# Ledger of designs, part 39: miniprotein binders against q9h3h3

Target 1, 235 residues: q9h3h3
Amino acid sequence: EDGFTAEHLAAEAMAADMDPWLVFDARTTPATELDAWLAKYPPSQVTRYGDPGSPNSEPVGWIAVYGQGYSPNSGDVQGLQAAWEALQTSGRPITPGTLRQLAITHHVLSGKWLMHLAPGFKLDHAWAGIARAVVEGQLQVAKVSPRAKEGGRQVICVYTDDFTDRLGVLEADSAIRAAGIKCLLTYKPDVYTYLGIYRANRWHLCPTLYESRFQLGGSARGSRVLDRANNVELT
Short names: E, the ipSAE of ESMFold2; O, the ipSAE of OpenDDE; V2, 0.75 times the mean of E and O plus 0.25 times the DockQ between their complexes.

## First folded at step 5 (miniprotein)

Design N28 (at its last look DockQ between E and O 0.34; V2 from the best seeds 0.00; counts 0 for: pae E 3.5 > 1.5)
Fold by ESMFold2-Fast, scan of step 5:
Structure N28 (fold): chain B 235 residues (1-235), chain A 100 residues (1-100)
Amino acid sequence: as target 1 above (235 residues)
Amino acid sequence: SLKDELRELLEEIVELAEEALEAIKEGNLDLAKELIRRAIEIAERIIEELDDEEIKKRAELALYLLKFALRAIERGDPKKAELILRWVIKLVRLLIEELK
């Protein structure tokens, strides 16, 4: 009975999206301001619900950096959600192929590389590297979670436009590695996030499409990328 | 009996949220806000009396979302409040199932 956990995670994600975001928008802010902004809002110190002792006194849902060329393409999320509700009430089978088809039909194609790091210097350093890559144009957009009330690891999300575009997904992995990131990366389509499908879901769907592992002397990218769904190495 | 009382209060939150959803659909935003405020008051009392930290965390999330629904109406976005209230109803019904 994993369904309750999945619904809870989806609701927490929705709450984070609704709370204020701390955003560095390179479309309207000079790149020279980035280092000062990163020093002011290190993700290991920004608290989810606010604390007078932290950089924020009020809740923060996400800390984000938008690249100069960033143009959101969210598709028809409302149509996707309505179709998903209809599918659930129909009793029809829910499979990876069904979700992929719903995503394509409603143009909800974005996805993200995820990395989970403990609060501290390594998280802040990794985030700074990703943020600079976004501002310099090697990545389009990224965000990082604030520190949770209960503690635990924080997540950095690096977005791509189209999860069905394998080459674009691999190019983003390469840019992340070039930014100095060496931890495990997993890739998740946003369709799973919008529908509240997490690892512990009632349909036993794997929301992770790709996995990237750093290797010294590995591929030309410095990593091995695995297609989790088909169990095939891509690099 | 404590579980039965808790279940009854949770069901009242669901009924208030469903009535608020109907009030929004009919354009009666003042009634919707009043119903949501009543649901918030019940949720706050439940959380204060709850000993189970896992169930309490789930109830706290429902309370947080109820407060967002109220703010969404106050900021002129009743369609967002509808979406949030549907999530509240879903989460609270799942919590009722946990209590048997």
Scores: ipSAE 0.283, ipTM 0.715, lowest interface PAE 3.3, mean pLDDT 85
Fold by ESMFold2, look of step 6:
Structure N28 (fold): chain B 235 residues (1-235), chain A 100 residues (1-100)
Amino acid sequence: as target 1 above (235 residues)
Amino acid sequence: SLKDELRELLEEIVELAEEALEAIKEGNLDLAKELIRRAIEIAERIIEELDDEEIKKRAELALYLLKFALRAIERGDPKKAELILRWVIKLVRLLIEELK
């Protein structure tokens, strides 16, 4: 009885996306209001469904910060999903190269660094650091999950525009570390999310392209990044 | 037993959701909404009576999706309701299996 399945994860993502989000939008909100907003909505206290005693009385799917330069464009997601269905019925092997090609063809190039933290002061401080980096323009968009009813780890997602742009992905890792984040980071292209492909999927695909581990006195960037596809350290 | 009664209630949710799917495919949206409301009532009852947090969490997700399906029909998007109901059925069947 090991719990979570790919179907459950996809359904949870659907529900969270459809619920209201708590958003600090730097494009329309003065940066001087950020600290008050962070104090009002700490992610360890914002509940998924609006429990009594939480700062929110209504359901919250995500807590998000949009940077000054944020310009949303998810690409041709519907075409991507249709091509994915056709590929599955074709009998052709499903590989990481297949998914990369689908993402490029349909212009679904975004991806995200992920960190998983237990509810508490460490989560709230990590989120505050990320939120400030977004408002200051070092990162463009981030979101954090609210607290689930039973607790458990929450996720911070820090987006990049193009998972095929390795330098851009590594620059985002550096900005996350500069914000004081020391925990393990994993990088997942959005193509895997839109197709419902999670770690325990039936194709045995690994949706994680990169892992980043913080090092004291290591590189100038303060992290060690591993390329999961080639099992190679990117220094 | 208590587990057997819970399993029977969950199986009723599955049957109601399957019947709602058929009603949508036949264009009978009033029937579909009625069936979904009945499934919601059962899910709410299960959640109130449970002490197992794992089971309660899964039932709460199913309840939430049932409410989204109902709203999708009310907004004139029955195809979206169909998709949501298929996910409800998958989730509840997984929960039934975990009770064995």
Scores: ipSAE 0.197, ipTM 0.607, lowest interface PAE 3.5, mean pLDDT 86
Fold by OpenDDE base, look of step 6:
Structure N28 (fold): chain B 235 residues (1-235), chain A 100 residues (1-100)
Amino acid sequence: as target 1 above (235 residues)
Amino acid sequence: SLKDELRELLEEIVELAEEALEAIKEGNLDLAKELIRRAIEIAERIIEELDDEEIKKRAELALYLLKFALRAIERGDPKKAELILRWVIKLVRLLIEELK
């Protein structure tokens, strides 16, 4: 993938974040309404731009579920970006450690497990499982991308508060697996998103810190989690 | 050539976006909005002249982001506008390279 694809994906992600979201907020909405909401807005049918015949008439950037314990904290994203620009100008080497330190310094610590699924029943079922886990307090917040006009895979993002907290990251993996998700998961810190670090970036940085593979009959967690930076299994 | 003209217009968008960034930093939000509006107008013109669907899609994304930057300023979030404008600049520069 060329550098253009990475920048385009970053720009699309930004646009999606700016468009209206379809949100189920468990803090204000009874959990008993979740099933009706899921039926009304299945991710495979919700369209990015509100196509005719879709459940949404207006553009939707994301479909999201907020848990009872959800508290939005983005940290100092502006300070992070300024520091990042200064770092690039300095010509200093940029490493995963550099990014981690920037994230810590600016308190931009959120991260997410990512799963990519084709539109359809499997996606909607996966999303329903995740949404329930969020409403039940096993997860804090999740979002799923709407269906693109060109089709392609949709992404479910399950957030954790701190990508440096390995235990928290692993607990979220376990909760995702408990929700019946068996696909490959990758974990990406939000700092990488804010800095536009995607696949094939000019610094050759891996944008994902962890990989989770489902395992039948194995560990209590039902997955193997790999630290990609160190090539070490955490489970 | 048409491609040359389109590249010039795209370069103008970059310039306008950079000037808008500077205007935001200086606290001149009215100027920033005007610069972004001009960039929007140019982007709309470019999109009408693009035959390549992929390039057109990318230009549409740039236009969409410009509109978001404008709205961000109008909503009292100029810092968000700065972030968006930086991405616009990146995208438009890539478009310029594709039109060479």
Scores: ipSAE 0.351, ipTM 0.748, lowest interface PAE 1.3, mean pLDDT 89
ESMFold2 (binder alone), look of step 6: mean pLDDT 87; pTM 0.876

Design N29
Fold by ESMFold2-Fast, scan of step 5:
Structure N29 (fold): chain B 235 residues (1-235), chain A 100 residues (1-100)
Amino acid sequence: as target 1 above (235 residues)
Amino acid sequence: SLKDELRELLEEIVELAEEALEAIKEGNLDLAKELIRRAIEIAERIIEELDDEEIKKRAELALYLLKFALRAIELGDPKKAELILRWVIKLVRLLIEELK
């Protein structure tokens, strides 16, 4: 049953990436227009496949905000996929280290902090805080899923350029907390997404590298961060 | 039986998607589009006949991806269509297994 869930989630992610996105691009749009854009497209109301009763009549894959300094670099995803097929055929062990090496070799380095929230005020408020942090330059880029046809939680993704740069990953966590976010966060490298590493994967790998929990009176950054694979606290 | 007929139709979608993938590799984009359109038609008919909401949801995703593959070829990105068709084949094969 595990295979069904992982493959279905990967296919849904691919479909979302290919549908049109609603984008606030701070590289070309004045920051003063952000509040109006957020009011027009609250993620709890934007529907995945379009609905006459929602802000969108056509499908929307993602709602995104690009920072002023955002410069996308997807790396060599095609080479990564070819190397992955070869690795699976080779009989060599599939481990976090092997996936990390494939990602480095093919320059597929981006990763993201994930937060899952039910549709409603809390989601819209959290997204507004993240979007403002992106436009103000404290974060690089973020996106949020639209509301699914069958309901369920929506996800906010806050990206970093290099998942192997632990300090950069922790700096992004600190910026998310400074934006007022208090929910559970998990960090996932995009290479895991491209290769279909989800919770119920065939290789029994942990699908995320880090976990961040809000803690009153905790670290100066307001959170406790764990290395999930080694069960070691980093903050 | 109805379940056996459903499995045969799903297997036909897989065959059409595999043939479309080969057509793209050979540069025959017109043939690829026709094969994808046939797969779309079969998927639409299957969805109309399904009473199982869980299976229907997975079939609907496969249909959605087939339409994306067709659109990718129309927009001049056959490599994207190849990636999508591989996902369609994988999803439909998993659905066939669940019917056993």
Scores: ipSAE 0.223, ipTM 0.678, lowest interface PAE 3.8, mean pLDDT 85

Design N3
Fold by ESMFold2-Fast, scan of step 5:
Structure N3 (fold): chain B 235 residues (1-235), chain A 100 residues (1-100)
Amino acid sequence: as target 1 above (235 residues)
Amino acid sequence: SLKDELRELLEEIVELAEEALEAIKEGNLDLAKELIRRAIEIAERIIEELDDEEIKKMAELALYLLKFALRAIEAGDPKKAELILRWVIKLVRLLIEELK
């Protein structure tokens, strides 16, 4: 069952990346147009495969907001995939350290904070907060999944340039909290996504590096961040 | 049995997808498109016979990806079609195992 689930999720992710995206690009579009765009395309109403009754009649893979300073850098994904195939054929152990080395070698360094929310007002409100933070320059780039045909939770992804830069990852967490987000956040390097490694995988790797929980009643920091691999609190 | 017939048709989809990959590598994009179209026709017929909703969803995803591979070739991106076809083969092989 686990192998089936992981391969199915990887294929769905690939299809979403290949379908058209709805993008608000702050590099070319005035910030004053954001509120109208958010009202036109609330993620709880945008359908994955299109529906005449939704904001879209055609398939949409992702809804994204690009910040003014955003510069795409995916690294050498093809080289990473070839090296991964070679690693699987070799007798070398497959560990988090080995994947980190592959990611660094091929410059596939981006990662993302993930939040999973049910379709509805809370999702749309959270996405609006994140989108405004991106357009205002507190975050670099973010995406949210459209509503699946059968329903289920949708995901908001907030990207950072370098998963090995702990300070940058923590700064993004702070900006997400400042945007009013209080739900659980988990951080995943894109190297795991490109290699199709999800929670249930045959190598028993944990693709989540960090976990962030909102700190209630604290002196205003707003979050507690845990290093999942080492079980060490960072904040 | 019906399950044995469905598995044979799924094996045919795998073979067509593998032949389409070879056609792309040889630069024969017209052959690749024709092989993908045949795989699409078989997939559409199989889906009509599937009762299990989860298995049917996986078959529908494989069909969706086959149509994407065709569009990728038509858009001048055969390298993208190769990647998609490899995922189609993986999904269809998993579907064959589920039907045993």
Scores: ipSAE 0.148, ipTM 0.612, lowest interface PAE 4.4, mean pLDDT 85

Design N30
Fold by ESMFold2-Fast, scan of step 5:
Structure N30 (fold): chain B 235 residues (1-235), chain A 100 residues (1-100)
Amino acid sequence: as target 1 above (235 residues)
Amino acid sequence: SLKDELRELLEEIVELAEEALEAIKEGNLDLAKELIRRAIEIAERIIEELDDEEIKKRAELALYLLKFALRAIEYGDPKKAELILRWVIKLVRLLIEELK
């Protein structure tokens, strides 16, 4: 049952990756143009499949902002997938440590902080804050989903280069909080996405490594971060 | 029965998708595209004839994925098409199991 839901979500994510993206690329576009671009493409108004009432007539998979220093490196995803297939056919145990080792071996190290928000002013304001942080160099890359269903939540993804670099993951969390974000954040390595491992999987693996909760009255970081694998608070 | 006919059509989609995967592995992209187009035709027929909104919704997702697999081959990315086709096979097999 949950397996069907996980496969359905994976299929929709793959479809979004295949469709055109709306991109603000700070490597080639002056930062002064960001505010106009954000006004033209607010995520609450950009529709997944195009709509006469929206900024887009054609499908849009993602709305993204690339930082000035952004250098994409997905690693050896094909080698990762081949090794994963071999591991499954070998009968050997599949554990978080095994997946971590496959990710390291094949340099598939990227991960992301996720936040889910309802369409509307709060989503658009949150995205504008994140986009500004990316263009100003506090974050590397971010994307937000377009509006797919009436009332359904949209997701903002904020990427880091290396999920094994705890300090880098925590620095991204701090930058997100500094941008005014107060909702729950979860951190997921992309290796789980490439292998199709979601919340409900037959190996009982938890694809979420960290959770961040906003702390009222404020620590210097503005958040409490939990290591989900070890159930230990880091901040 | 109508459910038996639906199951047979869904099984044909799985078989076509599996054959398309083998065609891609063998470098026969023209055959892979033809097999995917045949699977698309079956998915479209299911959507047109089916009144069950839950099954129709999942058939629509399978149709969208089949179209994206076709586009991936056309844009020179057959490895991406393999991934998409594996997701189609999984999705459709779950539908078949629910119809038993």
Scores: ipSAE 0.013, ipTM 0.375, lowest interface PAE 7.9, mean pLDDT 83

Design N31
Fold by ESMFold2-Fast, scan of step 5:
Structure N31 (fold): chain B 235 residues (1-235), chain A 100 residues (1-100)
Amino acid sequence: as target 1 above (235 residues)
Amino acid sequence: SLKDELRELLEEIVELAEEALEAIKEGNLDLAKELIRRAIEIAERIIEELDDEEIKKRAELALYLLKFALRAIEAGDPRKAELILRWVIKLVRLLIEELK
């Protein structure tokens, strides 16, 4: 039954990507309108499937903020899938390096910092901080899940263009910390999503490349970042 | 029995989704859409007749995904529909096992 639970959650995530999104697009909307938009659509109150008593009557998959310079690029996902199928059939070793190379070859480079928070004021406050950082240009794009029917934690996703660009990934972490975020962050490349590496896999791959923990003692970034793939601390 | 009838209807959804994947592979998108519409009709009937909230919730997700697969083909993205249909087959097969 654990297998069904993992598959169900993955399918729900796919459905959310396909449902309508509530978007603040800084490319077409003045930054002065952000605070009113955040007050109208706090993620703790926006419902996944719509509710006459909530801000939305229709389904909402994600609540998103696009920065002024945001230009979406998913790469060649079809080419990535074909190459992955060929690799599995070939019997060649499947390692983090092999997946990295497939992602580079097919330009499937995006990744995201993830934070999970319970519905409520802390979630709404964290999202407002992230949204302001996006509109101010410190982050490129972010989204947050709406409230599920039964409750449970919601997720904030903060995207970077290139998971192989370590400096860019660390700069995003610094910007998230500067926005006042103190919870655990994990970084996952989108290539793992497209290849279906969600749960325990037979290649023993860790889909989380980085973990970030808030550091009270101070650092240039305000956090300790661990490279989970190589088991090395980045300081 | 009612449970055996439900299992047979779920098996039919899997067969229709598998045939839709074959149709997409062959470039026959009109056939794929017809097969998906048939699977949607069966899923809607199951949900209407079900009294088990957990099974109904799982069947509702499968129906939701089938509708997205149809919309993906209509929007000119049959590869997206292929991915969605594989998820439908996986979820419905797990639901069939739950009923044994």
Scores: ipSAE 0.237, ipTM 0.668, lowest interface PAE 3.6, mean pLDDT 86

Design N32
Fold by ESMFold2-Fast, scan of step 5:
Structure N32 (fold): chain B 235 residues (1-235), chain A 100 residues (1-100)
Amino acid sequence: as target 1 above (235 residues)
Amino acid sequence: SLKDELRELLEEIVELAEEALEAIKEGNLDLAKELIRRAIEIAERIIEELDDEEIKKRAELALYLLKFALRAIEAGDPLKAELILRWVIKLVRLLIEELK
């Protein structure tokens, strides 16, 4: 809720990124092996630090599925960090527009749709649907957090290449909905993650750019998408 | 008091981490590793002696990151260690502030 919570979340995210990942990589692994892999590593049972009786004895930061066409591009994160430090020291206002400019300048363009679900069958079922969509080519890459010791909600992240490409962001939302996902989704650019922008950040920035809510009806678009930065409905 | 002793130990971790950052910038990786190991030792002692689960959880995260920083230097990535140490300093400073 406060600045301390935001910094703690950012540090936990960094630790998770640095710990080992459990990866199904469709670039090198046959799609026929996915169901067995999903059964071996259901996210509701994989523990963050390893526990007796869990599928893992060692720490796991993330459980991920890479699509056949996935090509990692994190941009110039080092240059982004240096520019961020300079911006903070300058006393200039820190706004969504300023961060967008930093991201574009340093080619840190990726972003992700987030969904938060309680540990259990619903989480495992949602993850299996997303993972199959990735392996089948409807999504590019996704990851899910392991179970925390205190049993809080877990997060599924579905990535897009460019947060400034509104059509690409909306297409990913449509593919998530087509996979059977009906919960609230929020979209966060990776630049915000790298710079530690979470809820209750000291700059009072909204930590997400877009919000998607499931829409009841027979339309091809299964959701209402809101642009949080401009307070404009896109669908 | 116990709180005052805890604050002094946390302040020592910050000082060691700041000195380790300077050692890395100067290319003295052996000194940086030694300073990080000393910070790890202090963090481990704090965790052993504390009953407060919330403070212990935050100290455990700082310890975890200190061990990552050490491994990063050992793996030949001192720039990664710098990033990690800055997060350690930030988290420990926030914990010190909460204890005031």
Scores: ipSAE 0.275, ipTM 0.695, lowest interface PAE 3.3, mean pLDDT 86

Design N33
Fold by ESMFold2-Fast, scan of step 5:
Structure N33 (fold): chain B 235 residues (1-235), chain A 100 residues (1-100)
Amino acid sequence: as target 1 above (235 residues)
Amino acid sequence: SLKDELRELLEEIVELAEEALEAIKEGNLDLAKELIRRAIEIAERIIEELDDEEIKKRAELALYLLKFALRAIEAGDPYKAELILRWVIKLVRLLIEELK
């Protein structure tokens, strides 16, 4: 993607995580303030490195909304990294199952539904819908990337607590669809992000576990979800 | 040549970052900060002289991460600085490999 290596993408993600975030935290802020906050910080206008002509004059890594019940648990990322280095040195096969076991052992269980949209009205509208669903309690937490200098697509990430809990992952998909989102969604466990598993990874692993497509006139769920590794449709 | 000069400066950034990593492991945070500041100065000079947008973009990310490593040490988190410096070394080494 854009000539970047998996290492470059991982480094960019780390830099974004370390830069300041613009956060609407429903645990401490009344829901009535959300609409004003969304109007002040539309993601298509917020710039990654700051610009006097944009809503931000300083760098912003992510724009995020925390739900009232959100309780962050990143697990033991340090232990995960150490175990990953040991696994690579061991000569054992690196497979989805092996990574799943590392994640479980180190309690790095969170994951996210991803949607990629071009900067513009559709992105801002989708983000507003997701943010409202988070504040209303249908989703736990979400974030959206700011606008990059080169104008590539931006990403909305909608998190779940446990990527091994298929029901929880599917419930989040349903809530995203109920919020009016109709674009393609893919689901990625955070362990893959921490270990640098992106589209062009050297282990040739599929970088996402699930794919969700809007189903026009479809099920009560509003979508068709596919297990990408097994090519099996889920309800 | 220009490529040889650029490669030499990038190699110096790697060396400074590796020395900063060792300084952190030894508990010498003042030395680590000084080494990182010198790497930042070299990276800033490289970026100002570069015309190649792809190389410039990669150098800008490395510079950005070096500044984060410095701030992490100043904030009392040398473990975070160590992780960041390992990424700087990887990215700069990849950039050196692209130079023929």
Scores: ipSAE 0.275, ipTM 0.683, lowest interface PAE 3.5, mean pLDDT 85

Design N34
Fold by ESMFold2-Fast, scan of step 5:
Structure N34 (fold): chain B 235 residues (1-235), chain A 100 residues (1-100)
Amino acid sequence: as target 1 above (235 residues)
Amino acid sequence: SLKDELRELLEEIVELAEEALEAIKEGNLDLAKELIRRAIEIAERIIEELDDEEIKKRAELALYLLKFALRAIEAGDPKLAELILRWVIKLVRLLIEELK
């Protein structure tokens, strides 16, 4: 039974959202201050619950960069959750198509490219590249997790406005690659996060829609993108 | 035995979390916070005394969730605290079962 694992991931996500964030907000802060901010708060050194030996003495849930045009629109998450409960009670099949339709109906359209990296130089370098792309306007918004107490992998999340806009999702992938990122990326719609669709969910749904792998030589794009549900290459 | 002592402490956490849920339902948030703080103290002592890394990790998650529930009440969201406390009860009950 996977209930405990799903609850654990949901609880961690909610706690991170509720704890203070370290934010570089390009809507109110000059872009010239970004490099100093990145040097002060490298994600491999920022600790989740604070440590006098780290850049933070207090808990940090997320380290985030907001683009100049960033305007959050989460849609109707409350209506989505009510409709989800009704769907589960109805006995109707729960499929990717049904979740997609609920998301569209309630305007919960955002999604994110995920990359998981071990703490260290490569993580900090990747985050700096992503943060610069956000401030320069190639990406809308991004976040990176702080270093966990247990020292596991950290995650960089790069958001897009509409997971149903395949071209927009692919454009974000291209911008991530242009920022120098070469690791594996997976794309997850936020509706899956709000409804608790993680690895090993009880509906046996794939928790991500797309996978991107870096490709060397012979390609102008720099990556191969796979639609995981249909096993179809998009690039 | 050490397993019996650990089980008793885990059962006490469940009882405190259940009482905290009732306190929230009755609108007594001060009592709910006190009960959660008591559960936190027990969870901290268990973690300090445990040598089993797998059980310790699950106990650390329970501690994390208890602190999260306390912060939710302090932030003015007792409904979220109810949800988190239900997760704590489920997690700790599973841990008790795994102790055979």
Scores: ipSAE 0.000, ipTM 0.185, lowest interface PAE 11.1, mean pLDDT 81

Design N35
Fold by ESMFold2-Fast, scan of step 5:
Structure N35 (fold): chain B 235 residues (1-235), chain A 100 residues (1-100)
Amino acid sequence: as target 1 above (235 residues)
Amino acid sequence: SLKDELRELLEEIVELAEEALEAIKEGNLDLAKELIRRAIEIAERIIEELDDEEIKKRAELALYLLKFALRAIEAGDPKMAELILRWVIKLVRLLIEELK
């Protein structure tokens, strides 16, 4: 309802993925350099399209931290897109189960926990916590969006390698909470991102699989996780 | 009217982008680059005339992607340019609908 359609959100995501990234790669860079890198590139100050007054003069699509064990595997995205077009043409019902099956068939299994924060100290502090957890091995990989030209909320994405691995998804949530994150988190499989499944999608699908809310109770996890597709509480 | 003129210019961008896609498929990358540069010129003119911030933002995204498609061809990745141009066509068609 903010004037963008699902198609525009998908196009913006594609453009960001294709622009250069600022990367701290723990596979090749000593962990001792992380604090200096975080101070040089706070996400609240890095601009999407570059600005002489910011840390970057050229466009930046994402600011990312790769863990020591990170091994990228995007699967067969082209095959996924071709199968998706065939599915839409077939007239068959489009459901979470159908999308899950397409993702498995084409090995597009990665997914991410999302958090949205306004530009400022709280965003930069949250990102620093996530980045340290990645470099220390509690999380595999994460990225954060740079500041948009007109402002608005920025997003931190914390990836897992297999959205069908429920235990792995829940362990990532636990690690995010252990890093001091208390805001609402939602989990989205990358297959939904590639196929343009956002909040205003034409199939009326919920754009996320899980929702995590911070809880101060006696639970060691520190959160309550809801499976949105099945409407079942997992924690 | 001004809205009719803007729609005609947006339709011209779609035609140029579609023609650039065919040029890429035929291996004529020089023609594809020329057509994309023409689309960029029209998009820049349109953006200067837009007062609506939401429509202007959408037009600026389409312009950004057109420049991206040109860079992709120059970098030796015409397959990526094809994907980007399909997105440009989709976004500009949505802009045309907003102006009806």
Scores: ipSAE 0.015, ipTM 0.422, lowest interface PAE 6.3, mean pLDDT 84

